# Designs tried in a protein design chat: VHH binders against F-actin-capping protein subunit alpha. Part 35

Target 1, 308 residues: F-actin-capping protein subunit alpha, of Arabidopsis thaliana (Mouse-ear cress) (o82631)
Amino acid sequence: MADEEDELLETELSYDQKKEIAKWFFLNAPAGEINYVAKDLKAVLSDEEVYNEAAMEAFPVYNKTHMICLEMPSGAGDVIVSSYSEINENEYLDPRTAQVAIVDHVKQICTKVRPANDEELPSLYIEEYRYALDAEIQRYVSESYPKGMSAVNCVKGKDNEGPGSDFELVVIITAMRLSPQNFCNGSWRSVWNIDFQDESQVLDIKGKLQVGAHYFEEGNVELDAKKDFQDSTIFQSADDCAIAIANIIRHHETEYLASLEVAYSKLPDNTFKDLRRKLPVTRTLFPWQNTLQFSLTREVEKELGLGK
Key: E = the ipSAE of ESMFold2; O = the ipSAE of OpenDDE; V2 = 0.75 times the mean of E and O plus 0.25 times the DockQ between their complexes.

## First folded at step 19 (VHH; framework vhh_8h63_2)

Design i2 (from j1 with S31T G35A S56D; at its last read DockQ between E and O 0.52; V2 from the best seeds 0.70)
Fold by OpenDDE, fold request of step 22:
Structure i2 (fold): chain B 308 residues (1-308), chain A 124 residues (1-124)
Amino acid sequence: as target 1 above (308 residues)
Amino acid sequence: ELQLVESGGGLVQAGGSLTVSCAASGFTFSTYAMAWSRQAPGKERELVATITSGGDTYYADTVKGRFTISRDNAKNTLYLQMNSLKPEDTAMYYCAASSPLWRIIEQGREYDYWGQGTQVTVSG
């Protein structure tokens, strides 16, 4: 009875499969950690072409989603990479300084800066509202988020030269901190869409808040907390609108953070240990073993079927 | 610009009392957790007392029952009332602030802002 040793044919993953897996890892990297993932993927993936293609596809998406902040050359300031500031695939508008940053997404650097064209900027009418709001938001962010960054972009109605039509401003706030000494990385992202409705003379305000944290001292624990808000106020002067909007944002964000603090204070220390991440390929819950040093490499190897 | 400025330090006899203050500016004081830390010569910096934005207080065992941390949000000022002072309390006292966001994420392990300190000397 010849025990047919079922040679588990280690089916080599196809090029496309490898690429998709790599992309997944890039896109799901914790805030600020995509370069760590990149390093691990590069080490594990024996195919440079797959790596490069995956990176080229994933980094732009990642960068915009995480609203990374990049320093512009020659002290021109910082720019937030976001879909709300995007002129094209590699160019992002800083409306505050009226400059456009050219971005290498894979390297996560601003390679060049140019002045914005008149067509890329909002009208004077819109700029009045944008500027006023930006000033209030900057003040708020400086007082509330250490090393936080903000931008106010016009996403609709930028060519409106006066009253009579609707326009939309978007406030984006981002803060990120890498704290390897504390074995944690964290991020804040908030997006506030303000719809200025001329006919109704109302501002419709919608906010999306997100807190992210990655803890890797005794495992791999991710915090991803999100909250949506809706509010409204009266359409007034640019300055009055700015104050009102900023107050609304301050109120909701402050309350949200307060609520989170309370929630976390009530969580038993062991609750985080019970959090298991489901990996896409194995569909198995990754055992959060207390002794397992966080190794992205091991996870990548496992997902790629390279683990023995 | 964000500033924390300590004051009230000085020389006091053992068994005496002293109140140090920290004036805060440039951030939303009322939402921040505040703390006092001290560093004695040749020793590591140690946390003395903390007060949350909600007013909850925590103390190091070395000062518990003798020191009281308090805050006045209207004045953006943090206080440390020190009673029954001992020579061992001699140190530079620093004011520190932690933001809501990072306090949550870092679980209070880090402070965002520090003052320059005020010297407290207790003579035996």
Scores: ipSAE 0.867, ipTM 0.935, lowest interface PAE 0.5, mean pLDDT 89
Fold by ESMFold2, fold request of step 22:
Structure i2 (fold): chain B 308 residues (1-308), chain A 124 residues (1-124)
Amino acid sequence: as target 1 above (308 residues)
Amino acid sequence: ELQLVESGGGLVQAGGSLTVSCAASGFTFSTYAMAWSRQAPGKERELVATITSGGDTYYADTVKGRFTISRDNAKNTLYLQMNSLKPEDTAMYYCAASSPLWRIIEQGREYDYWGQGTQVTVSG
């Protein structure tokens, strides 16, 4: 009958519907786990073109939002893929080396580098501030985040030739650790916007922190904690600004981590009981298989008093 | 450069006392959790004592009441005071440090940095 056939036909998903579902899984992959999602989606999706198109659309967004670090050729260090370093979809500035990384988003590799041209770099005036800040942030990160990475980009006013106009620098700090042997993966991302205000001679400082963790020994437990900050200091020399900004960042991030530790200590007794034992169990890397996952993010944000 | 350097080990008679220390540099010592571990010949490494950045301490049952862990954040130095020493305490003693972020996320399962160790030998 037509009624029964209409019912059966309505359960079949279209090409575009399958693509959007696949994109959703890619974009919601925990930090560092998009390639595990890719492997499982490839196995589940029989249509290679749905998979390929979904990956091509999702990976650039995922890579920028997670601020992934890609090794540049010849041991030149890493570039951070972000909207703040983006020249175009496949090219990302590394201001520390004055190089542009050419990126294959789906493969998550830097295929080559080229020298940045002059219009892609800040003026000598701005570079004095960027360079001084970059040095202080590198020192802070080396002391506080094992194998952490940082970058300082100019996002507004890069062509200023001297005092008289505002400019803006952005500090990125990222650290990632994949520990499948301990059944956990973790990430830190902080972004600090520093608005150098010429008229007021004040620096307006805004920070956004995001901590991710995925525990997969006895099920799936995920953390995705966020916090915003606001602060200010006076406009000084490049070196003095760099010191003051780094001290402000260190203060806020240290205070946040102390608060996060307290929040963890207040979690229910059984939350991490089996994770600490390192019991051998079957593992699942995909939340799409289980709708009863515990949400650690909500409990930690409640303890931190963020947003609401 | 980041470094953990233990010192103060040596030979001591059973029932005696010894203090070992660990000098730290290259990281923000006051925010790191610190620990002492030990490894006896032919045995696996054993956690002995831990101390949080806030000064809270924890001890293995085998040393509780006899050992005291402490830290001096002004000197970037970790200490282990060992009293009533037994031959079973003979081991290489290692200093370890865990950053705030990874201490929290990994729940103390790993340490970011380790020293080279100092030998403690208890005779008799």
Scores: ipSAE 0.661, ipTM 0.807, lowest interface PAE 1.0, mean pLDDT 84
ESMFold2, look of step 19: ipSAE 0.625; ipTM 0.814
ESMFold2 (binder alone), look of step 19: mean pLDDT 81; pTM 0.818
OpenDDE, look of step 19: ipSAE 0.695; ipTM 0.862
ESMFold2, fold request of step 22: ipSAE 0.656, 0.603; ipTM 0.818, 0.791
ESMFold2 (binder alone), fold request of step 22: mean pLDDT 82, 81, 81; pTM 0.817, 0.815, 0.818
OpenDDE, fold request of step 22: ipSAE 0.863, 0.856; ipTM 0.933, 0.930
ESMFold2, last read: ipSAE 0.601, 0.647, 0.611; ipTM 0.783, 0.809, 0.792
ESMFold2 (binder alone), last read: mean pLDDT 81, 81, 81; pTM 0.818, 0.817, 0.815
OpenDDE, last read: ipSAE 0.867, 0.854, 0.863; ipTM 0.935, 0.929, 0.933

Design i3 (from g5 with L105I; at its last look DockQ between E and O 0.79; V2 from the best seeds 0.00; counts 0 for: pae E 2.01 > 2)
Fold by OpenDDE, look of step 19:
Structure i3 (fold): chain B 308 residues (1-308), chain A 125 residues (1-125)
Amino acid sequence: as target 1 above (308 residues)
Amino acid sequence: ELQLVESGGGLVQAGGSLTVSCAASGFTFSTYAMAWSRQAPGKERELVATITSGGDTYYADTVKGRFTISRDNAKNTLYLQMNSLKPEDTAMYYCAASSPLWRIIEQGRSEYDYWGQGTQVTVSG
């Protein structure tokens, strides 16, 4: 009885397959942890070319999606990397300081800063509204989100020199916390699109909120909560609009957080265990950094078919 | 800028009472969970009492029944009423605040986001 050792021909993944898998891991990295994933991928892929290509493609998307904050050189402040602040693939506008950050996405650093040109900035009319809103939002964020960052960008109608046309401002708020001591990384992201409608004299406000958390104590658990909001208010002066918008944002975000607190307070410890991606629980108490790396490495190995 | 400023500390005899207060500014006080911690010389900081944004209170076993944490949202002030004080209660008392977001994310395991400078409470035996 010839034990046909089914030589499971370990079908070597193609270049493209490896790349796509790598990209997937990059894109799905928890907030603030893409560099850990990168390290693991680099170790597992054993193909620098594939790694580099995957990184080049994934990091920009990741950075914008997660709205990472980068410090601009020479104390110029911080910039939020976002599609809403994007001038091009590597340049992002900080409207508050009227500066453009040049970003190395893979390194996640601002390499250079330049002044924004007039064409990249909103008109004086729009700036009045933007500035007012930014001031109120900054105050709100400082009071509500420790180490939170915000920006207000004009995404439509930036060249409007006065009343008579619509324009759109986007408020982005981001807050992250790395808490290795608690085996948790978390993030808050909110995006508020404010459509200033001149004809109707109404502000249409749409919000997208997201809370993310990665728990890596004795496992790998991810929390991803999202909620959309819609509201409206009257088109008024820049200052009045700013106050109204900020209050609307504050209201919805506060309520959402409150609801989450209630929801999660009721979750039995077991539910969190169930949310654990069945990563092979190696019961070894790994230091937080090592545990995360280990978990990610295993996942990468598994997906790449290398973990046999 | 967020600030927590403790006050009311002092010297008190064993069995006495003292109320310490914490004035909060620079954040939405009503949405934050607040706490009192204390640190005695040569000892680790310990949580004494907590009060949620909803007003629920929790106490360390060492102070349960003797201490009362309360808050006045209108005044942005946190209080700790300490009764039946013991020499073992001698410590620097710190006010702390925890944001809703991080409480949610850390599921109650969170370190407090903000701390005051503390107020000294000394209980003489």
Scores: ipSAE 0.633, ipTM 0.833, lowest interface PAE 0.8, mean pLDDT 88
Fold by ESMFold2, look of step 19:
Structure i3 (fold): chain B 308 residues (1-308), chain A 125 residues (1-125)
Amino acid sequence: as target 1 above (308 residues)
Amino acid sequence: ELQLVESGGGLVQAGGSLTVSCAASGFTFSTYAMAWSRQAPGKERELVATITSGGDTYYADTVKGRFTISRDNAKNTLYLQMNSLKPEDTAMYYCAASSPLWRIIEQGRSEYDYWGQGTQVTVSG
């Protein structure tokens, strides 16, 4: 009777339904944990083709959303995979070195680099601003985020050859720490869009900050804290803009972290005490096996929107 | 470049006093939690004292009442005042720092992110 129930569940899900469920698990993996999810999914999926297709579709989205860092060959440093650095599906610009990283999303590696084409790089005028900002942001990140990474990309107006038109730079800051010994994995991501407005001579600055944590002592608790900011400053020289932008970013991110500390101090101790009532699960970061097999009929309908 | 540089170590007689200092640069000192740890020859590293960005302190039982940790945010300097020194206090003393982000996320369970090279304190007698 148990065998027949398992067979009926299998026959009631199409290939596409199984693929979408697998993609959901990939895309909901906590920061830095997609490969653990991949191992678990490979172990429970009966069809290797479903797994392969789901992975090929999910990893590019996951990698860009989490802005993963990949080491480039020959000690050229890291490239940040993001929508802001994307040339095409498998190629990502590193403006600091003027190279394009060629990536394998599923393996999460940079397989080779090529020099960027002139059309892929900003003009010398824009580069003056990008370079100055990149230097100030690198300084700030080294002071504030252990092993943090940053990038500054031009996302609009890269062909401007002097004053007269708007352009936009994006600052990306990422930091990640996997701490299984502390039963905690954490991440920081911030994205700052700086719109250099020629007519008004104002910089419009918008920030999106995100702190993620996955606590897996005696269970699974995931925290996702987000904050948006808006600010402005005057349009100045490249060096003065870089200093002003970096100071604005430092101010907001420092105040946000202070506010998080206050919020954490008010969190009831019961939340973590309830998780600690059982012995710690020393090696299991996420119990995907149980989750994947949980009531596929009902939860699949909810997750895929197939409710009947 | 981020640096933690200890100084003030040396040879002292049992019962004596000594202050060690840690000069910090390359990070926003006032927002970091700071600590002193020590390692005696052949022993594991031991956390001696900590001080939060807000000034709250913690001391290991082995030094409680004898050592005082303090910080001067204007000078980016951490101090450890050591009184009533004993031969078992002989060790290399290390300054350590923990970033605000990871202190919050790991709820005080994080290892310290940065360490100095240490200053030797030797207590004879």
Scores: ipSAE 0.460, ipTM 0.698, lowest interface PAE 2.0, mean pLDDT 82
ESMFold2 (binder alone), look of step 19: mean pLDDT 80; pTM 0.807

Design i4 (from i2 with Q107M; at its last look DockQ between E and O 0.71; V2 from the best seeds 0.65)
Fold by ESMFold2, look of step 19:
Structure i4 (fold): chain B 308 residues (1-308), chain A 124 residues (1-124)
Amino acid sequence: as target 1 above (308 residues)
Amino acid sequence: ELQLVESGGGLVQAGGSLTVSCAASGFTFSTYAMAWSRQAPGKERELVATITSGGDTYYADTVKGRFTISRDNAKNTLYLQMNSLKPEDTAMYYCAASSPLWRIIEMGREYDYWGQGTQVTVSG
């Protein structure tokens, strides 16, 4: 029985090769689509342990990279899974509710919540800034991103008891929509690092914006549009900083979306389905020139050398 | 918190004119694309007119030359001026809004928010 499995593996890819290819497919799944990849991989892979190891290694990275939102069971709302909220591999802070979400990455669920420890929360001084900013960002997101989610985390200087040292807050904004009736899935992710500099009394603001889209009406077309920003403002009260930061974020994100809409409007009018394939892309791991009938299952089988 | 509230509907004689309005709140009106749709009893909902954030307009063939969509970003208000009204224009008129992100990604195929509508009845 072991001999037959060894013989089969000698004519196919090795265990490690299969695992690395499976991980590659997981990590390159479009936003919101990792579970479709998982289903296809599970159907193609005969070795359950290859699948399990690949999933266990890939899902935590995918979930943090895409900043997925998980509903917390205590009625505490949602938590955003990110490197900025990470306490450890399976625990993520929701600073708005002072809860820690315990996450099963492969199932993509929050299984339990616990109150955050005092050591996991920022000091009163930092919390004044975090809370004020969170309120302004929530207002902005509610106006700009239907069903969008946001969080504000302290990533540096959380234990500062007052002025005298720098601290850093990160604003996360996410929105995702699966729209199979329109043969598209889309996502927005923005991350804004705000460095509160004590000596200069300046806030240094850096933003990274990313729009993802996957169009699959008569083929596969992916968009991955990214933009970086840099700005600054003066270090003021918690409330005034929050207003200024939110206005800066709104300005840059609004201008970026306007520019993206201009790019879309330059597409020729004829054969609209074909033209989605010509949208600007930043990085794609899919061979677009060969994708009219390309499917994830077929590509996985090709890479793994498995018949189906 | 987000609201679209239509007003200005009523009974109008054929050949007459009427303006319906939509007051918007809870979103950044100037960045949203806006639309009017209508639904007559027993019929499917029909897109009547759209206006982009930049002011570009589009009209259904059934209303071209008779209806004018406009927006006042300072008042967060969308308008539909309806002239030369016909009995077949009788319908509930709905205001709709499409956010910048999803308008772009879904290429205008969906609207994120809808009002409750205002009735326009044209007698003849």
Scores: ipSAE 0.665, ipTM 0.828, lowest interface PAE 1.1, mean pLDDT 84
Fold by OpenDDE, look of step 19:
Structure i4 (fold): chain B 308 residues (1-308), chain A 124 residues (1-124)
Amino acid sequence: as target 1 above (308 residues)
Amino acid sequence: ELQLVESGGGLVQAGGSLTVSCAASGFTFSTYAMAWSRQAPGKERELVATITSGGDTYYADTVKGRFTISRDNAKNTLYLQMNSLKPEDTAMYYCAASSPLWRIIEMGREYDYWGQGTQVTVSG
């Protein structure tokens, strides 16, 4: 009985396949952990070209999605890398300081900073509203999110020189924490789009909140909780709008966090420990919108066909 | 800037009572969970009492029934009433605050902010 050694023809992945897989891993890296993924991928892919190309394509997307904060040179402050602050692929506006950060996405560093051009900045009229809002949001964030960062960007109507036209401001809030002692990393991201409607004299407010956590004690478990909000308020003075908007944001974010806390409080301590361990695929019991269990290394090996 | 400032520590005789307080500033006190920890010389820091933003309280077994943690949100102040004090209660007492976000992420394992502490000495 000839033991047909099924020579599992290790079908060598094509260049494109490897690249796509690598990109996938980059894009799905937990908040703050893309460099760990990079290290693993570099070791596994054994193809520098594929790695570099994948990194070049994935890091910008990752950085914007995760709204990473970078320190600008010469003490110019911090900039949040996001689609809302993006001037171009490598330049991001810090509206607070009226500076533009030049970003190396793969290295995740701000390499240079330049003054913003007048064309890149909002009009004085818009700036009044932006500035007021930014001040209130900064206060809120400082009081609510340890080491949190925020920015307020104008994404529409930046050239409006006065009343009569709509404009849109976006509030972005990001907070991250590395907690190796607890074998977890966590992140908060919130994006609030405020549509200032001149005709209706209403502010339409839309919020997207996301809580992420990666637990890596005896396994890899990711928490990804998201929630969308909609609210509105009246169009008032810049200061009054700022206060109103900040209160709305505070209200919804506080409530959301409270709801999550309640959900977590119901989890037995042992359950969490167990969660940090291989969550059986079948345990839908966690009120988490998306719990992804993955072993990065194993998955990388598996996907790349390198798992012996 | 977030600040926690403890006060009220001192020397007390065994069996006596003492109340320590923590004045909080620079954050939304009402949304934070607060705690008291203590550290005796040569010992590890231990959690003594916690109070949630909702007002739920938890105590270490060593102080249960003797200590009471409370908060006044209007005054941004945390309190620890200590009764029936024992020499073993001698320690530096620290106020701690935990943000809602990190409580969720870390499941309440860590606190974000700590005060400088107030010394409580119980003489036998």
Scores: ipSAE 0.600, ipTM 0.812, lowest interface PAE 0.8, mean pLDDT 87
ESMFold2 (binder alone), look of step 19: mean pLDDT 81; pTM 0.821

Design i5 (from i2 with S53Y; at its last look DockQ between E and O 0.65; V2 from the best seeds 0.00; counts 0 for: SAP .681 > .668)
Fold by OpenDDE, look of step 19:
Structure i5 (fold): chain B 308 residues (1-308), chain A 124 residues (1-124)
Amino acid sequence: as target 1 above (308 residues)
Amino acid sequence: ELQLVESGGGLVQAGGSLTVSCAASGFTFSTYAMAWSRQAPGKERELVATITYGGDTYYADTVKGRFTISRDNAKNTLYLQMNSLKPEDTAMYYCAASSPLWRIIEQGREYDYWGQGTQVTVSG
């Protein structure tokens, strides 16, 4: 009975397949951990070209999605990398300082800073509202999110020189904490779109909140909680709008966090074990272990068919 | 800037009582969980008492029944009433605050802010 050793011809993954897998790993890296993934991928991927292409494609998306904060050179402050602050693929506006950060996405650094030109900045009329809102949001964030960052960007109607037209401001709030001592990395992201409607004299407010956490003490557990909100208030002076908006944001975010705290306090320890991230191809649980690097390497190898 | 300032420490005789307080500023006090920890010379810092934003209280076994943690949100002040003090209670007492976000993420394992401490000395 000839044991037909089915030589499972380990079909070598194509270039495209490797690239897509690599991209997947990058894009699905937990907040603050993409560089660990990168290191592992680089070690596992025998093809530098595939790695580079995957990185070039994935890092910008990852950076914007996670709203990473980068320090601008020469003490110019910090900039939040976001689609809402994006001038182009590598340039991001810090409206607070009226500066544009040039970003190397793969390195996750601001390489240069330049002044924003007039066309990139909102009109004086819009700036009044933006500035007022930014001030209130900064205060809120400082009081609510340790090491939190915020920005207020105008995304529509930036050239409005006075009343009569709609404009939209976006508030972005990001907070991240790396806590290796607790085997946990976590992040907060909130985006609030404020539509200033001149005709109706109403502010339409839409919020998207996200809490992420990666636990890797005894396995790989990810927390990913999202919630959307809608609210409205009256179109008033810049200062009054700022206060009203900030209060609305504070209210919803505080309530959401409270609700999460209650929800997770009731979860048995075992439930967290079930929140393991699945790998895209094999649907196997991605083991984010304390030695993130070793575990990721194994999984990457497995997914890439390189570990045999 | 967030600040926690402890006060009320001092020398007390065994069996005596003392109340320490922590004045909080620079954050939304009412949404934070607060705690008292203490560190005796040559010992590790230990959690003494915690109070949630909802007012639930938890105590270390070593102080249970003797210490009471409370908060006044209107005054942004945290209190620790210590009764039946023992020489073993001698320590620097620290006020701590934890944000809602990180309580969720870290499951209450860490505090975000700490005061400078107030010294409590219990003489035997």
Scores: ipSAE 0.544, ipTM 0.793, lowest interface PAE 1.0, mean pLDDT 87
Fold by ESMFold2, look of step 19:
Structure i5 (fold): chain B 308 residues (1-308), chain A 124 residues (1-124)
Amino acid sequence: as target 1 above (308 residues)
Amino acid sequence: ELQLVESGGGLVQAGGSLTVSCAASGFTFSTYAMAWSRQAPGKERELVATITYGGDTYYADTVKGRFTISRDNAKNTLYLQMNSLKPEDTAMYYCAASSPLWRIIEQGREYDYWGQGTQVTVSG
C-alpha cells in the first residue's frame, strides 16, 4: 500500500508520464494477456483519455510483435498480424487466401476482409515457391503444434517473373495457450527468413525461435527463451525447396524443444513438476487485482527491478 | 487428420487380463508423451498411466503392479496391459497425447488429443 510520499509522487505525474507508464505495461504484457492488463490498467489509472491514447499507441506494436492471430469473418480462417504481412497500419495480407484483413488493433478483431489486388500479391513465379512451402509448413505445424498457426509471406522480390533475381520468403509459426486453470499461459513464435539466392543457387536460412511462459501459481515467474539458428540448402524446384526447408525447420525446432525439456527437468521440484504440482497458495494472474491503494510509480519501480 | 483410436476393450471376468491399444496418426508420435485415462459412469476422469518418449512411466496407485503401459514408436501404437482385473476397473479407457511444447509449458497437466475410448467391463 502507498504511503504519504508515494501519494504525493502520483499527484505530480503529468499526462505524458501516465501515458508512457501505461504504454510500458501494455508492451510488457505476457503473450495473450494484454487484455487482462488493459482491464486492470484502466481501473488503476481512472483517466480514460490517458488509457485510450496509450492503448492506441501500444496495441499495434504489441500485436505485430506477438504476431497475433485474428479470426477472419465468415469462416475464412485466421490472419496473422505481423510486419511481414502489413500493407498499412490497419490492413494485413493473408497470402494463403489472397485476402486483406481490416484490423482494429485495440479491440484485436478483424472487422472485415477484402480481396487483395494484384499489386499486393506475388507474381506467379514467386507464388509457386510460396504455395509449395506453405503446404509443407502447414503439414509440419499440424503435426507439431496443436492449434498452431502458420503463414508464408514474400518480403523481397515479389514481382520477379522468372529466374534471375533473388527473393525472400518468411515462414511464421505461432501457437498460444491460455491455461488459467493450471495457472500458466504460454506461447511459441518462430520466424524463418529464407533468402533464395539466384547467382549462388543457395538458400540462406535464418531462424529466430521464442518461447514465452507466465506462471502465476507460486508467485509470478516469466520465461522468455530465445534462440537463433542459421542454415542453408540448395536452390531447387519449388517442391524440393519446400520439403528441404520444412525439414530444416522441423529439425531445429524439435532439437530446441528437446533442449528446453532437459532444462525444465533440472528446475526445482516445487516450481515445475509434471503431475505432481501442488495446489497453489495464490491463483492470481496479475497482482493489480489485489491492490487496494496502489501507486503506479511504485508498480513501475517494482517491474523495472533492482540490480539487474 | 489427427486421430487416436482405441481398441481391444471388452467383457472380462474378475482376475482376468486384457490389453487395450491405441493407434495414433497425424502427429509426430515419437516425440509426444502418451497416457491412458479412464472414466467410470458418474465419476471424474482418472489418469491411469503415462509414458514419455524416452520410456519413463508413471502409474496411479490404484493400478500399480497390475497394469503396464508401453509404446511402439515404429507402429505409432500405445498399449495398456491390464492384469488381475477387478470390477472397479470397469470404465471407458481413453488414449491421450501431449505435444512437446505444451508438455513442457504445462508440465503434463493437460493433454492435447483424446481418443473416443474403448469400454472395459469386468464382471463378477
Scores: ipSAE 0.570, ipTM 0.762, lowest interface PAE 1.4, mean pLDDT 83
ESMFold2 (binder alone), look of step 19: mean pLDDT 81; pTM 0.811

